VH-VL binders against Gonadal protein gdl (gdl). Designs and how they scored, part 44

Target 1, 194 residues: Gonadal protein gdl (gdl), of Drosophila melanogaster (Fruit fly) (p22468)
Amino acid sequence: MADIPATSEGSANTSEAVVEYQQPTPEFLQRKIYFLVDQLRTYHSELPENLQTRISYDLLTELANCVLNDGIFVIVKALMELQHETERHLIKIRMQAENEYEIEVAEWRSKIKDPEELRHILGLMKIKHTKKLHESDTKIIEILDQKVNDQQSTLQKAGVPGFYVTENPKEIKIQMFLLDFILRLSRLKYEPGK
Below, E stands for the ipSAE of ESMFold2; O stands for the ipSAE of OpenDDE; V2 stands for 0.75 times the mean of E and O plus 0.25 times the DockQ between their complexes.

## First folded at step 20 (VH-VL; framework fv_firastotug)

Design q2 (from u1 with heavy chain S33H; at its last fold request DockQ between E and O 0.65; V2 from the best seeds 0.76)
Fold by OpenDDE, fold request of step 22:
Structure q2 (fold): chain C 194 residues (1-194), chain A 124 residues (1-124), chain B 108 residues (1-108)
Amino acid sequence: as target 1 above (194 residues)
Amino acid sequence: EVQLVESGGGLVQPGGSLRLSCAASGFTFSRGHYMSWIRQAPGKGLEWLARIDWDDDKYYSTSLKSRLTISRDNSKNTLYLQLNSLRAEDTAVYYCARGTVYWMEGYKYYFDSWGQGTLVTVSS
Amino acid sequence: DIQLTQSPSSLSASVGDRVTITCRASQSVSSSYLAWYQQKPGKAPKLLIYDASNRATGIPSRFSGSGSGTDFTLTISSLQPEDFATYYCQQYSKWPLTFGQGTKVEIK
């Protein structure tokens, strides 16, 4: 009865290096806020005067505080990508409609030998195509407007200052500049001590 | 395809006025675009003159602001430029140019489409 | 206003050559909001590069842009016969927008 020595399985204490997510110090956060505000003020100063008057320093300060959370950058980038995909899709649909028209025109040119008859047919086709294109464009605008509203709502719910659902072009323009600012900030690397 | 076609150029007397037109096709500039006028004197560089945004905001070169008026007719998809009190130095090719505004990208003031330009000659 | 100075003002090159054009700003161009245009004689300018390094749609890969701050560069890796033109930089970081004076690329 050979005593099989119990190989002591050395409990590899995987010291899970608790990466102590060292919460950024209040001083670090404060410096980061100042950096962000300074960048925003720079961007603001680069705008035309009429737009500078429409974007307050308070709004910039609120925006700086908001983007301290990197999650806002993630949200904005995700929304941007979604918007790009939507726009690309809509452009493709429109291009397809145009291409179909060209194909149809080519077919009629091949089938109709009488120039007068062909001219008449092509004239009718052009009218029909113009109408169809207008309808398509209207639908595209509606879809895009809805997407804007959805994204406004998303950003508002995320607590991004200056965002709310609106169809006012002047208000939307301000929101576009705020988005530009957020995107510009998202490309910056804050390095403590520089 | 996006097309911009300038018209209204020609010979004009000093002190006169010109009105240029830019007919746009392949897009509607009432939404999602801004339009600009840019000129180029013979053998010289590019000079921005005026811009109109999709929300109807208008911007002008500081040096020419008092003489320039930019406008548009959405029903005709046509951009206009009025230039008053013409001088010999206003002799140039005048270009209509488009920029595109994307909701999630903001305003970037570069020009993705240009017309072929129209020549204005100011001479006695 | 931001003044843009291109260098050189003109250059002569042969087909197949690497061409480099620089655009220097009088102050920092924030977020690299700089564009490059090509203009052929008697033609309208054509957008080549935006945001300092992004090629516009339909622009050949031989065109590239780089730079940040005050110094920007347009590079043509292998000059083609159709590339003999005048090139302009344009900043759009600060209002008003401004153009460089242009660089003429001529055939040697």
Scores: ipSAE 0.834, ipTM 0.941, lowest interface PAE 0.6, mean pLDDT 93
Fold by ESMFold2, look of step 20:
Structure q2 (fold): chain C 194 residues (1-194), chain A 124 residues (1-124), chain B 108 residues (1-108)
Amino acid sequence: as target 1 above (194 residues)
Amino acid sequence: EVQLVESGGGLVQPGGSLRLSCAASGFTFSRGHYMSWIRQAPGKGLEWLARIDWDDDKYYSTSLKSRLTISRDNSKNTLYLQLNSLRAEDTAVYYCARGTVYWMEGYKYYFDSWGQGTLVTVSS
Amino acid sequence: DIQLTQSPSSLSASVGDRVTITCRASQSVSSSYLAWYQQKPGKAPKLLIYDASNRATGIPSRFSGSGSGTDFTLTISSLQPEDFATYYCQQYSKWPLTFGQGTKVEIK
């Protein structure tokens, strides 16, 4: 480069390192936005018509702009991993309760020889187990609801358009489609010039 | 364990109607799931008929929309399909199927649990 | 609508064989939102694979899926006696969801 003496001092090695540390150019960001919007419009067009009308093109444009900073993908993936770990833990707890019940039933079957007495005891154990499962399932639902609330709040604070705390199932469904769109974008490799 | 048990199938005359039921256990309809009806004519493949989502939105196959009604009763944990104006080509095994909704994974419309089906025969 | 065409329609194979079934879509299946099911005679379908390549819970590792765009593959690396069944692909990227016509795997 004839007219950049400072970069000449840097040689090829230092000039490449300097370019790596710079913010992406406005031209790169504009091409990336077009790519992201094009992808989001494809995903949107695949929805049933009633859902298409509930997700505006303006919202898709806002989403594209939001995810230009790859940090949003990192946040969404981290939230997803936290939710998966929570779900695995809850499933394990429920499976342990079922296993403990099955073991206790087997113990009573081996200890009680009178069929009438056995039926009575197993009936009482069934009632107790049913109540324990109901309490466990209620707690599981509360934990999952709190996770949705926390995730909505985190995404809202991160500036992701379309996210806010809500309990309305129809609004949650829209947010789930927006999350799906973000996750699908996160799996794409954007290569400028392609 | 998740179980889906269809019932209400049988022999009907052309032009008749039938209500199919799907009793569910091991999960609740009102939290984290969507339900569908899918049928399979003898020797044929799978045909999706209708879906009810967690938010109570309902979707129907375009060709059968006027003859189907999907519904659920959360207190009985039971899914229903009303079939009207039955024709010979409606002879099939009817399955109910469940999909799971995870907040971070979205509505991905594949079916993780199926019932064993109930046979509907339309014959005169 | 996205039409799914499976190949072959049927095949005969022996225990231990590697079996490959393809599913071709009439248009791109965005984000590889494609599932595979196994159905034995008189039984309900069972989910094997979702999102083209993710094995469902409890499915043996001999089942694998791959593909993107319009071409998807289910592979059974070493066929077992319990694997003789009909296999279906299903896409869920574009509403309405659709199924392939099925591939019957028979004992040779």
Scores: ipSAE 0.769, ipTM 0.904, lowest interface PAE 0.7, mean pLDDT 86
ESMFold2 (binder alone), look of step 20: mean pLDDT 89; pTM 0.916
OpenDDE, look of step 20: ipSAE 0.744; ipTM 0.881
ESMFold2, fold request of step 22: ipSAE 0.762, 0.755, 0.766; ipTM 0.901, 0.895, 0.900
ESMFold2 (binder alone), fold request of step 22: mean pLDDT 89, 89, 89; pTM 0.920, 0.919, 0.920
OpenDDE, fold request of step 22: ipSAE 0.832, 0.832; ipTM 0.941, 0.941

Design q3 (from u1 with heavy chain V101L; at its last look DockQ between E and O 0.64; V2 from the best seeds 0.72)
Fold by ESMFold2, look of step 20:
Structure q3 (fold): chain C 194 residues (1-194), chain A 124 residues (1-124), chain B 108 residues (1-108)
Amino acid sequence: as target 1 above (194 residues)
Amino acid sequence: EVQLVESGGGLVQPGGSLRLSCAASGFTFSRGSYMSWIRQAPGKGLEWLARIDWDDDKYYSTSLKSRLTISRDNSKNTLYLQLNSLRAEDTAVYYCARGTLYWMEGYKYYFDSWGQGTLVTVSS
Amino acid sequence: DIQLTQSPSSLSASVGDRVTITCRASQSVSSSYLAWYQQKPGKAPKLLIYDASNRATGIPSRFSGSGSGTDFTLTISSLQPEDFATYYCQQYSKWPLTFGQGTKVEIK
């Protein structure tokens, strides 16, 4: 994400210390919010009509204002990395279960020579493996749901409009699209007009 | 390891109806999951037909909406397409395709898994 | 709707050639939400590229994508025998999603 560097600001508030911060001018911020709103309206217009009605233009303006500084982009990117790490770990655990199953099959093929006896044993192993995969998938879903809950809470506390804890799948879908909008904005470089 | 297997294709007379199935394995219909039907007439390109999202929202191509019904059965991990009032131009290979939107990767409806397709032939 | 027009519709090339296929959109594809697929005769399409430039898992590095706005390209840097196929672009920025008409790459 690109931004114009903050402008130094002198403080007239205290005689003992002068705190100067680099921050953008009010004119820069106003141009930036108009740019962000324009981008968000484009993204919004590209959605199916039923989703457009669930995301109001006022919400888009609130989002643009919320991401004017880069702090929210840093938070969202950090949450994205955490989500990806969790997903990778869970997939790796599931793949290890598949590999262990393949090893067990090979072991039984080497031990059992009677084709009918082998077929029966491998059938039982398949049932056992299927049950283990179902249990693993249930656990994975629960872990991912908790991560979504935690991230909803984090975004809500950070003041990102449209985020709150919910288990409603239609509300979660809207939040996913708002995150998509934020991530797309985070990849843009804002350059002030000439 | 997502696997998609279409079935239910074959020869159908004009005006007939057909129900296509797509048996899925290696995933369940969970948050972020979406599936589509996409067809390809002989020697032609890909045409998107319908999509169903994990929240049961359904989307149809405008030109075919009145003739299509997409549905799924989560207990069987199976996607369906009902196609009515079949015409000669509906002759095509019908694919089911899948993707997943993850919590932090929202509006990206591309297809990472495809079935092998099932041929529907509409002939008098 | 965003119409995608691929150029050329077909081409002949030799093993080792650099091949470039273009996909032109009737309006801007915001955020470069564009994918490329490879389809061999009698087989399903296979995802190559997403978000215009990201290779899908397991795709050889000779495949690359680029572009933004209305103009996108798929490049095969050194064509291999297994690359003779039809290639499709697909946009997913604006509903409804749409496909290009395809580009057939044939052996010369």
Scores: ipSAE 0.744, ipTM 0.885, lowest interface PAE 0.8, mean pLDDT 86
Fold by OpenDDE, look of step 20:
Structure q3 (fold): chain C 194 residues (1-194), chain A 124 residues (1-124), chain B 108 residues (1-108)
Amino acid sequence: as target 1 above (194 residues)
Amino acid sequence: EVQLVESGGGLVQPGGSLRLSCAASGFTFSRGSYMSWIRQAPGKGLEWLARIDWDDDKYYSTSLKSRLTISRDNSKNTLYLQLNSLRAEDTAVYYCARGTLYWMEGYKYYFDSWGQGTLVTVSS
Amino acid sequence: DIQLTQSPSSLSASVGDRVTITCRASQSVSSSYLAWYQQKPGKAPKLLIYDASNRATGIPSRFSGSGSGTDFTLTISSLQPEDFATYYCQQYSKWPLTFGQGTKVEIK
């Protein structure tokens, strides 16, 4: 009865180095805010004069504070990607409708030999197609408008200043500039000391 | 397919006025687009002249602002340019151009679609 | 106003050559808001590149854009017969919009 020595499995204490996410110092955050505000002021100054008056410095300061949280950039990026996919899809649908019409026209041209009959058929087809495209375009616009509203709401709920649900083209335009500013800032690498 | 067709070019006398039209098809001037006029003198580069946004905001080149008027007729899906007090230096091909605005992409001022242009010659 | 200076103003190249065109801005172009256009004789300009490096729809992969700040580059990796044209850069960072003077690519 040979006593098989119990091999002491050395418990490798994998000290998970808790990478202590050192919270940025207040001084670091303050410097970052100043940097962001300065960038936003630069972007603001690049706008046409009539648009500069529509975006206050207070709004820019609020925006700078908001984007201190990288989560806002993530949200905006995700919304942008979703928007792109939707738009691409809608464009494809419309293109398909146009292509189907062209194919149908070609088929009729191959089948009908009488020029008067062909002209009549093609005329009717054009009317029908025009109507169909108009209906399609209307639906596309509705879908896109709803999507804009949803995204406005999402950004508003996320606390992004200047965002609210609106159909006013002038207000939407301002929001588009704010989005532009956010996207520009998202591409910047803040380096302390430069 | 997006099509832009300029018209109204021709021979004009110095001091006269030109009125150009751009008929657009394949899209509407509604939400998400801006339209511009850009000209090119013979053998020269491109010069931006004027822009109109979907919200009817209008922008002009600083040098030509006093002589230019950009407008549109949505019912006809047509863009217009008026240029007054014509000079020999205004001789150029005038292009109508579109930019597409995407909601989540910000506000960008490049041109994705162009007409073939219309030639304006200012000569006595 | 931001002035854009292209270099060279003209170049001669052969089919298959690598062509590089530079566009220098008089001041920094924010967020790389620079576009490139191709214009063939008697034709309207065609968008090639936007946001300094993004190819427009339907543009061949042989066209590429790069750069930031004041210095931007358009590269044609292998020149094709249909690429003999004039190329323009355009900034849309600051109002007013401005174009470069153009670079003519001619057949050698």
Scores: ipSAE 0.737, ipTM 0.880, lowest interface PAE 0.8, mean pLDDT 92
ESMFold2 (binder alone), look of step 20: mean pLDDT 88; pTM 0.912

Design q4 (from u1 with heavy chain S36H; at its last look DockQ between E and O 0.64; V2 from the best seeds 0.64)
Fold by ESMFold2, look of step 20:
Formats: sequence, structure tokens, C-alpha cells
Structure q4 (fold): chain C 194 residues (1-194), chain A 124 residues (1-124), chain B 108 residues (1-108)
Amino acid sequence: as target 1 above (194 residues)
Amino acid sequence: EVQLVESGGGLVQPGGSLRLSCAASGFTFSRGSYMHWIRQAPGKGLEWLARIDWDDDKYYSTSLKSRLTISRDNSKNTLYLQLNSLRAEDTAVYYCARGTVYWMEGYKYYFDSWGQGTLVTVSS
Amino acid sequence: DIQLTQSPSSLSASVGDRVTITCRASQSVSSSYLAWYQQKPGKAPKLLIYDASNRATGIPSRFSGSGSGTDFTLTISSLQPEDFATYYCQQYSKWPLTFGQGTKVEIK
């Protein structure tokens, strides 16, 4: 249920007996659902036609009901922050590999005076670096795939319609559009009378 | 580190055909393979032409759909655009571009990486 | 389709000036899904701003974006000699993608 209790802030003289939590009325919830569905139908209509047919209007209504109490937005924000931390870590891994290679090259350049011998050694170092970078990229893809899997599972367990664990690119694309819809809704502020 | 390099442009007669190539490096077409072609006529603005997604769905500019074919070869990490029935108006620099896609951000259509472009000149 | 109109078409300014470029859409650009690009002569466009106000990686803080609905702006707070370029807005809320016609910035 999407409710926002109001409390007084202030000095110790504030009367707590006057401040009561407010539950959303059925009328408020119905207007909020209408607003959310209207937004989702707008987002849906903005897609290419072939993608519109893959996202049903019933699914949009289910999404609107799912995010009615704002709890899903908290989960999505937390998952986004975790994804950003993961991306920073992966960038650091990639940069460390390049820095290690640069250091090794500089060491060989300082030690070897014969241009032919230096070229041979640097050629071998490039082959080693290329292999190491490929192995690092393979690990990065594995980490990203596991992260997507975990996030799909989290959203599924939270009851978000349209989310389930899959590796199918066609299904992942639809889930990415549904996630985009949720993120766009999360940026809106619903005020009665709008 | 991420690089896109177009090739295959040149001088061609009206009614002719060309196939443009875009070689990608610093990433693979596996995940995040949302690639676009965009052109720019001399002294003019940018015009979106075509898109291919990593699930192989293809999208085309409605005005040019019958004359364009987008494709890719994942083993070569290369994107292609076939241009047919060329006209003088098709004279432009043709760019390939990568759309940024991150799982949690959803799919977005802005372009974070561009190639240098390849010039196509259609003249008799 | 959403048509984007930029103003001005061209401008000339001194180093250190504050420059503002506007982009007006024919209909609302939902969720402020609007990007700005810089293009120098003979070069490919470069992403400056996405989602109306977020700077792309490596973009100096003198570039900022704002706006919502149909009206968007790109601001260069203190124009530098390397900022001579043409600037484009692009919306990605509604398919198909569309670009503004461009704004040429000439440095005196």
C-alpha cells in the first residue's frame, strides 16, 4: 500500500496527540493507479511497433499495481547502486592489467639496448598481454552475467511482473524495457490534483 | 580503447550500390551489441538510418527502409550497411555508433561511441 | 515523430562568455530523454549530456544541461577556445530517434 504518513517536526512542545498517521483512501489509490497506467501507456506507445506487441497492456496494469506503494523503487535503486559498484570494480581490473603491461614494457626498454632483441621481447610481451586481457574479459563477462541473473531473481522474488531468470537475449531486451519503465516512474512525483 | 572504424565509402554513380563496414574493437558484439548507422550530408545535420540489436532485431528509417540493409558478423566484430539505388541526396559521411546499454538503466538510444565516418559521394 | 528545433542556428562569442543553446521539441520529450553532442569540423560527434542534465564521462563541468517537457538548454559557463564546434540535441523518448538541426558556435 502506498501511504505516506505525516508527522510534525519541531521543538519538544509539539503535541503528538494531534498528529495522526494518514492512510491513503481508495479514491487516492485509484487516481494514483490511473496516473501510473497513463504514464506506462505513454512509454509503451513510444516504442517501435514490434516491441509494443511484445509488452501487453495487462502487463502494464500489473506493473502499475506493483509499484503503487513505492517499495519496488527502493529495491531498484539498491540494485542500481550495486551495479555501479560492480562496474567500477571491473574498470579497475581492466586498468590494472594495462598498468602492469606498461610497467613490464618500460622495464624491458630500460634493460635492452639492441633494437632487434628488444623488438623480439616486446613482441612476446604483447602476446602474453593479449592473452591475459582476453582471460580478464572472459571473467568480466561472467561477473556481469551473474549480476544480471541475481537481479532478475531479486525482482522476481519481489513480485515484479515480467521478471524471471533467463539468458535469452530476446527476453532480456523486454526486461530492460520494463526496467526502463520502472525507472522512469521512479523519477516522477505524484501529487493529487495533477 | 573502444574504437569504431568505418570503411567502404567512395565515389559511386547514381543507381549504384555500396556496402559500408564498421570494425569494432575494445568491446565485443555479444552483450551491449546495440549498433546504429547515422549519416550527415555536407553542411547538414545528423540523420539516423538503421539499428541492429544483439538479439538480431533490425530497425530502419521509414523513408529509406527499402534501400538499406543492416547486418553484422560477430566472428569479425564488424557491422555492415548495404546501400542500394543510390541518389545524389545520399552523398554524406556515414557513421557507425554504439548505443549505451546497461542492464539496470534499461535500453537507451543515445550514442556514447562514434566512428570517424566514411564518405559516400554519389555523382555521375 | 518528435521534431527538435535549436536556437540560435549560429552564434559568435568571446572566450570566457556564458553560452546558452536551446532545443525545443514539437511534443513533450517524456522523462527528459534528451542528449547533447559536440561536433568539431571533420570529426565525429561526441556525447556531452544525456538524460537532459547528466554529463558524460570526461566532459568538463563548464558544460551543463537542463530542461524538461518541450524546452531544453545546453549551457557553457565559460567558453574556451576548444569549444568552437556545432552542437546537436537528440531525443530518445519516442521512436524514431530525432536530432536537432544544430547550433554552430564560433569563437571570436
Scores: ipSAE 0.711, ipTM 0.863, lowest interface PAE 1.0, mean pLDDT 84
Fold by OpenDDE, look of step 20:
Structure q4 (fold): chain C 194 residues (1-194), chain A 124 residues (1-124), chain B 108 residues (1-108)
Amino acid sequence: as target 1 above (194 residues)
Amino acid sequence: EVQLVESGGGLVQPGGSLRLSCAASGFTFSRGSYMHWIRQAPGKGLEWLARIDWDDDKYYSTSLKSRLTISRDNSKNTLYLQLNSLRAEDTAVYYCARGTVYWMEGYKYYFDSWGQGTLVTVSS
Amino acid sequence: DIQLTQSPSSLSASVGDRVTITCRASQSVSSSYLAWYQQKPGKAPKLLIYDASNRATGIPSRFSGSGSGTDFTLTISSLQPEDFATYYCQQYSKWPLTFGQGTKVEIK
């Protein structure tokens, strides 16, 4: 009865190095805020004067504080990607409608030999196509407007200053500049000590 | 397809006025476009002149602000430029151009579409 | 105003050559808001590059843009016969919009 020595399975204590997410120091955050505000002021100064008056320094400061959370950049980027996808899709649909019209016109040209008859048919087709295109464009605009509203709401709920649901072109314009500023900031690497 | 077609160019006397038109097709002057006028003197570079935003805001080059008027007719999908008190130095090809604005991308003032241009010659 | 200076003002090259054009700004162009255009004689400018490095739709891969701050570059990796033209840089970081003086690429 040979005593098979119990091989002590050495419990490899995988010390999961708890990467202590060192919370950024208050000093680090303060420096980062100053950096962000300075960048925003630079962007603000690059705007036409009439737009500079519509974006307050207080709003820029609030925006800087808001974007201290990298989550805002992620949200804006995700919204941007969705917007791009939607726009590309809508453009494709419109292009397809135009292409179908051209194909149909070519078919009629091949089938109809009488010039007067052909002219009449093509005239009717053009009217019909124009109407269809107008209806399509109207729907596209509606979809895009709704998308804008949804995104405004999302950004507002996320606490991004200056965002609220509005159809006012002047207000939308300001929000577009704020989005541009956020996107510009998202591309910056804050390096402590530079 | 986006098309821009300038018209109204020709020979004009010094001190006169020009009125140019740009007929746009393939898109509407709705919430996604900025329209611009840019000129190019013979053998020279490009000079930005004016823009009109989708919200009807108008912007002009500082040097020409007093002489320029940009406008649009949405019903005709047509852009206009008026330049008064013409000088020999105003001799150029005048282009209309579109800047595309995407809601989430902000204002990018590059020009994705151009007209063929219209020549204005200021000469006595 | 941001002044853009292109270098060289003109160059002669052969088909297949690598061509490099530089655009220097008088001040920093924020977020690399710089575009490049190609213009052929008697034609309107055509957008090549936006945001310093993004190719516009339908632009061949032989065209590339790079740079940041004050220094930007347009590169044509292998010059084609249709690439003989004048090239312009344009900044849209600060109002007013400004163009470089242009670089003419001529056949050698």
Scores: ipSAE 0.562, ipTM 0.793, lowest interface PAE 1.0, mean pLDDT 90
ESMFold2 (binder alone), look of step 20: mean pLDDT 89; pTM 0.917

Design q5 (from u1 with light chain R55L A56E; at its last fold request DockQ between E and O 0.64; V2 from the best seeds 0.76)
Fold by OpenDDE, fold request of step 22:
Structure q5 (fold): chain C 194 residues (1-194), chain A 124 residues (1-124), chain B 108 residues (1-108)
Amino acid sequence: as target 1 above (194 residues)
Amino acid sequence: EVQLVESGGGLVQPGGSLRLSCAASGFTFSRGSYMSWIRQAPGKGLEWLARIDWDDDKYYSTSLKSRLTISRDNSKNTLYLQLNSLRAEDTAVYYCARGTVYWMEGYKYYFDSWGQGTLVTVSS
Amino acid sequence: DIQLTQSPSSLSASVGDRVTITCRASQSVSSSYLAWYQQKPGKAPKLLIYDASNLETGIPSRFSGSGSGTDFTLTISSLQPEDFATYYCQQYSKWPLTFGQGTKVEIK
């Protein structure tokens, strides 16, 4: 009865290096804010004067504080991608309508031999098609407007300054510049000491 | 497909005025676009003149601001340019150009679509 | 205003050649908001590149843009017969927008 020595399985203490997410120091955050504000002021100074007067330095400071959270960049990028997909889809729908018209025109040209009859048919088709395109365009605009409102609401709920649901073109324009600023900032790498 | 067609060019006398039109098709002015006039003197580079945004904001070159008026008629999907007090130096091909602005992409002032241009000759 | 200076003002090249055009800004162009256009004789400009390096839809891949700050470059990897034209850079980072003086690419 040979005593098989119990090989002590050495418990490899996998010291999970708890990567202590070292919370950024207050000094680091302050420097980052200054950097962001400086960038925003640069962007602001590059705008036409009439737009500069509509975007306050306080708003820029609030925006800088807001984007300290990288989550805002993620949200904005996600919304942008969704918007792009929506727009692409709508463009395709419109193109399909145009293509269908062209196909139909080609079919009529092949079927109708009398030039006067053909001219009449094509004239009617053009009127119908123009109306259809107008209706389609109206629907597209409605969809896009709703999408804008949804995204305004999302950004407002996320606490992004300057965002609220509005249909005012002048206000929407300001929001578009704020989005531009956020996207521009999202492409910057903050390096301490540079 | 987006099409821009300029018209109204021709021979004009010094001190006169020109009125150019740009008929747009394949898109609507009222949202998501800005329109500009850009000119090119014979054998020279490109010079931006004026811009109108979808929200009806208007911008002009500093040097020509007093002589330029940009406008649009959305019902006709047509852009206009008026230039007064014409000089020989205003002889150029005048282009209508579009930039597209998307809600989530911000304002980028480059031009994705151009007309073929219309020639204006200022001569006595 | 940001002044853009292109170099060279003109160049002669052969089909198949690599062509490089530089656009230098008098001030930093923030976020690389720079576009490139091609203009053929008697034709309107055509957008090639936006945001310094993004190829416009429908533009051949032989065109590429690069650069940041004050120095930007347009490259044609292999010049084709249809590429003989004048090329312009344009900044849109700072109002007002401005164009370079142009670079004419001629056949050798």
Scores: ipSAE 0.831, ipTM 0.941, lowest interface PAE 0.6, mean pLDDT 92
Fold by ESMFold2, fold request of step 22:
Structure q5 (fold): chain C 194 residues (1-194), chain A 124 residues (1-124), chain B 108 residues (1-108)
Amino acid sequence: as target 1 above (194 residues)
Amino acid sequence: EVQLVESGGGLVQPGGSLRLSCAASGFTFSRGSYMSWIRQAPGKGLEWLARIDWDDDKYYSTSLKSRLTISRDNSKNTLYLQLNSLRAEDTAVYYCARGTVYWMEGYKYYFDSWGQGTLVTVSS
Amino acid sequence: DIQLTQSPSSLSASVGDRVTITCRASQSVSSSYLAWYQQKPGKAPKLLIYDASNLETGIPSRFSGSGSGTDFTLTISSLQPEDFATYYCQQYSKWPLTFGQGTKVEIK
């Protein structure tokens, strides 16, 4: 059978550090959970009292467990990037519509010399523009609300505690704080034994 | 682009009451906003007074809680602050401030939009 | 409550100077939830930086922020005439939110 060439780590180097980096022990995972729960309890304690009563300590423990292996952080980041791309696209569309209106106003101001005729024309244009903008903004809000619902469903299916489809503003606010907690945890670097 | 315009300030006697208004205009691509009143006495720093969240939860400065009421009228896009039992120390510029709520970003209570302020002078 | 103390309270500088303003918290500002505002005389505050180091849209790149825990810094790399103002830090990690007392940057 084929001989294995010598490893760069030597005979004694595989006692502690290698296990910690390659395959976390149950003890490492337990210490990581305690660290995550401690962080979440700190974030929770910083909230106003009325919000503290709505987010239970059991929920915080469930969150710590669900992010233990970092997979949820990847999902949340991906959803955040998709949401930002959608928002950026909608902003561009709306800005283009406003710019087109401003250009039309400037054209009429340069062409019409009679103040009463100009006032009449600009008044009609303003009514049309405000109605068009209202209808567009209503559709944009519906698109954004649908994205929230879709992302609630995605997080629920991924097993993130506290997420479910809802339109209740008070429940959505709690979910937004849970997202804040997850994002804050994602920025931390955990060092074992420290 | 959000624009905030405060009004309702002026000269008032001690013990009086005043209602400040903040008219909001413009559109943001968000699920809503949180709005606050913040004041600044002449030559002094900024003092947070009250906040109203998208879900209508209201929060008040502990020292002023009994004398303030924050409210809003969504049909007029207007935020209000009712000031009662006014004292000389309440003389300040009162600012309306707003923060944007993005679903994936969570609630972070910093203020990306501010009005020009309205002066309240309590004198006599 | 988290008390924020800014240093210095006032400073004088020339156009082109590098300016550093410090904000120290009485306890840790978790996740570096700290903002910086600029306020010119007779005008409202304007957001410069959020989350300690993120530059707000439309703010010149000469402004930068750093720090964590209890110590935060606002830096202006090359002071411009329009930068003479009062600067405030504000934390939003712990209820209730609080402001620093301000740092006035004046023409030398």
Scores: ipSAE 0.773, ipTM 0.898, lowest interface PAE 0.7, mean pLDDT 86
ESMFold2, look of step 20: ipSAE 0.766; ipTM 0.900
ESMFold2 (binder alone), look of step 20: mean pLDDT 89; pTM 0.918
OpenDDE, look of step 20: ipSAE 0.747; ipTM 0.886
ESMFold2, fold request of step 22: ipSAE 0.758, 0.763; ipTM 0.896, 0.896
ESMFold2 (binder alone), fold request of step 22: mean pLDDT 88, 88, 88; pTM 0.915, 0.917, 0.911
OpenDDE, fold request of step 22: ipSAE 0.831, 0.830; ipTM 0.941, 0.940

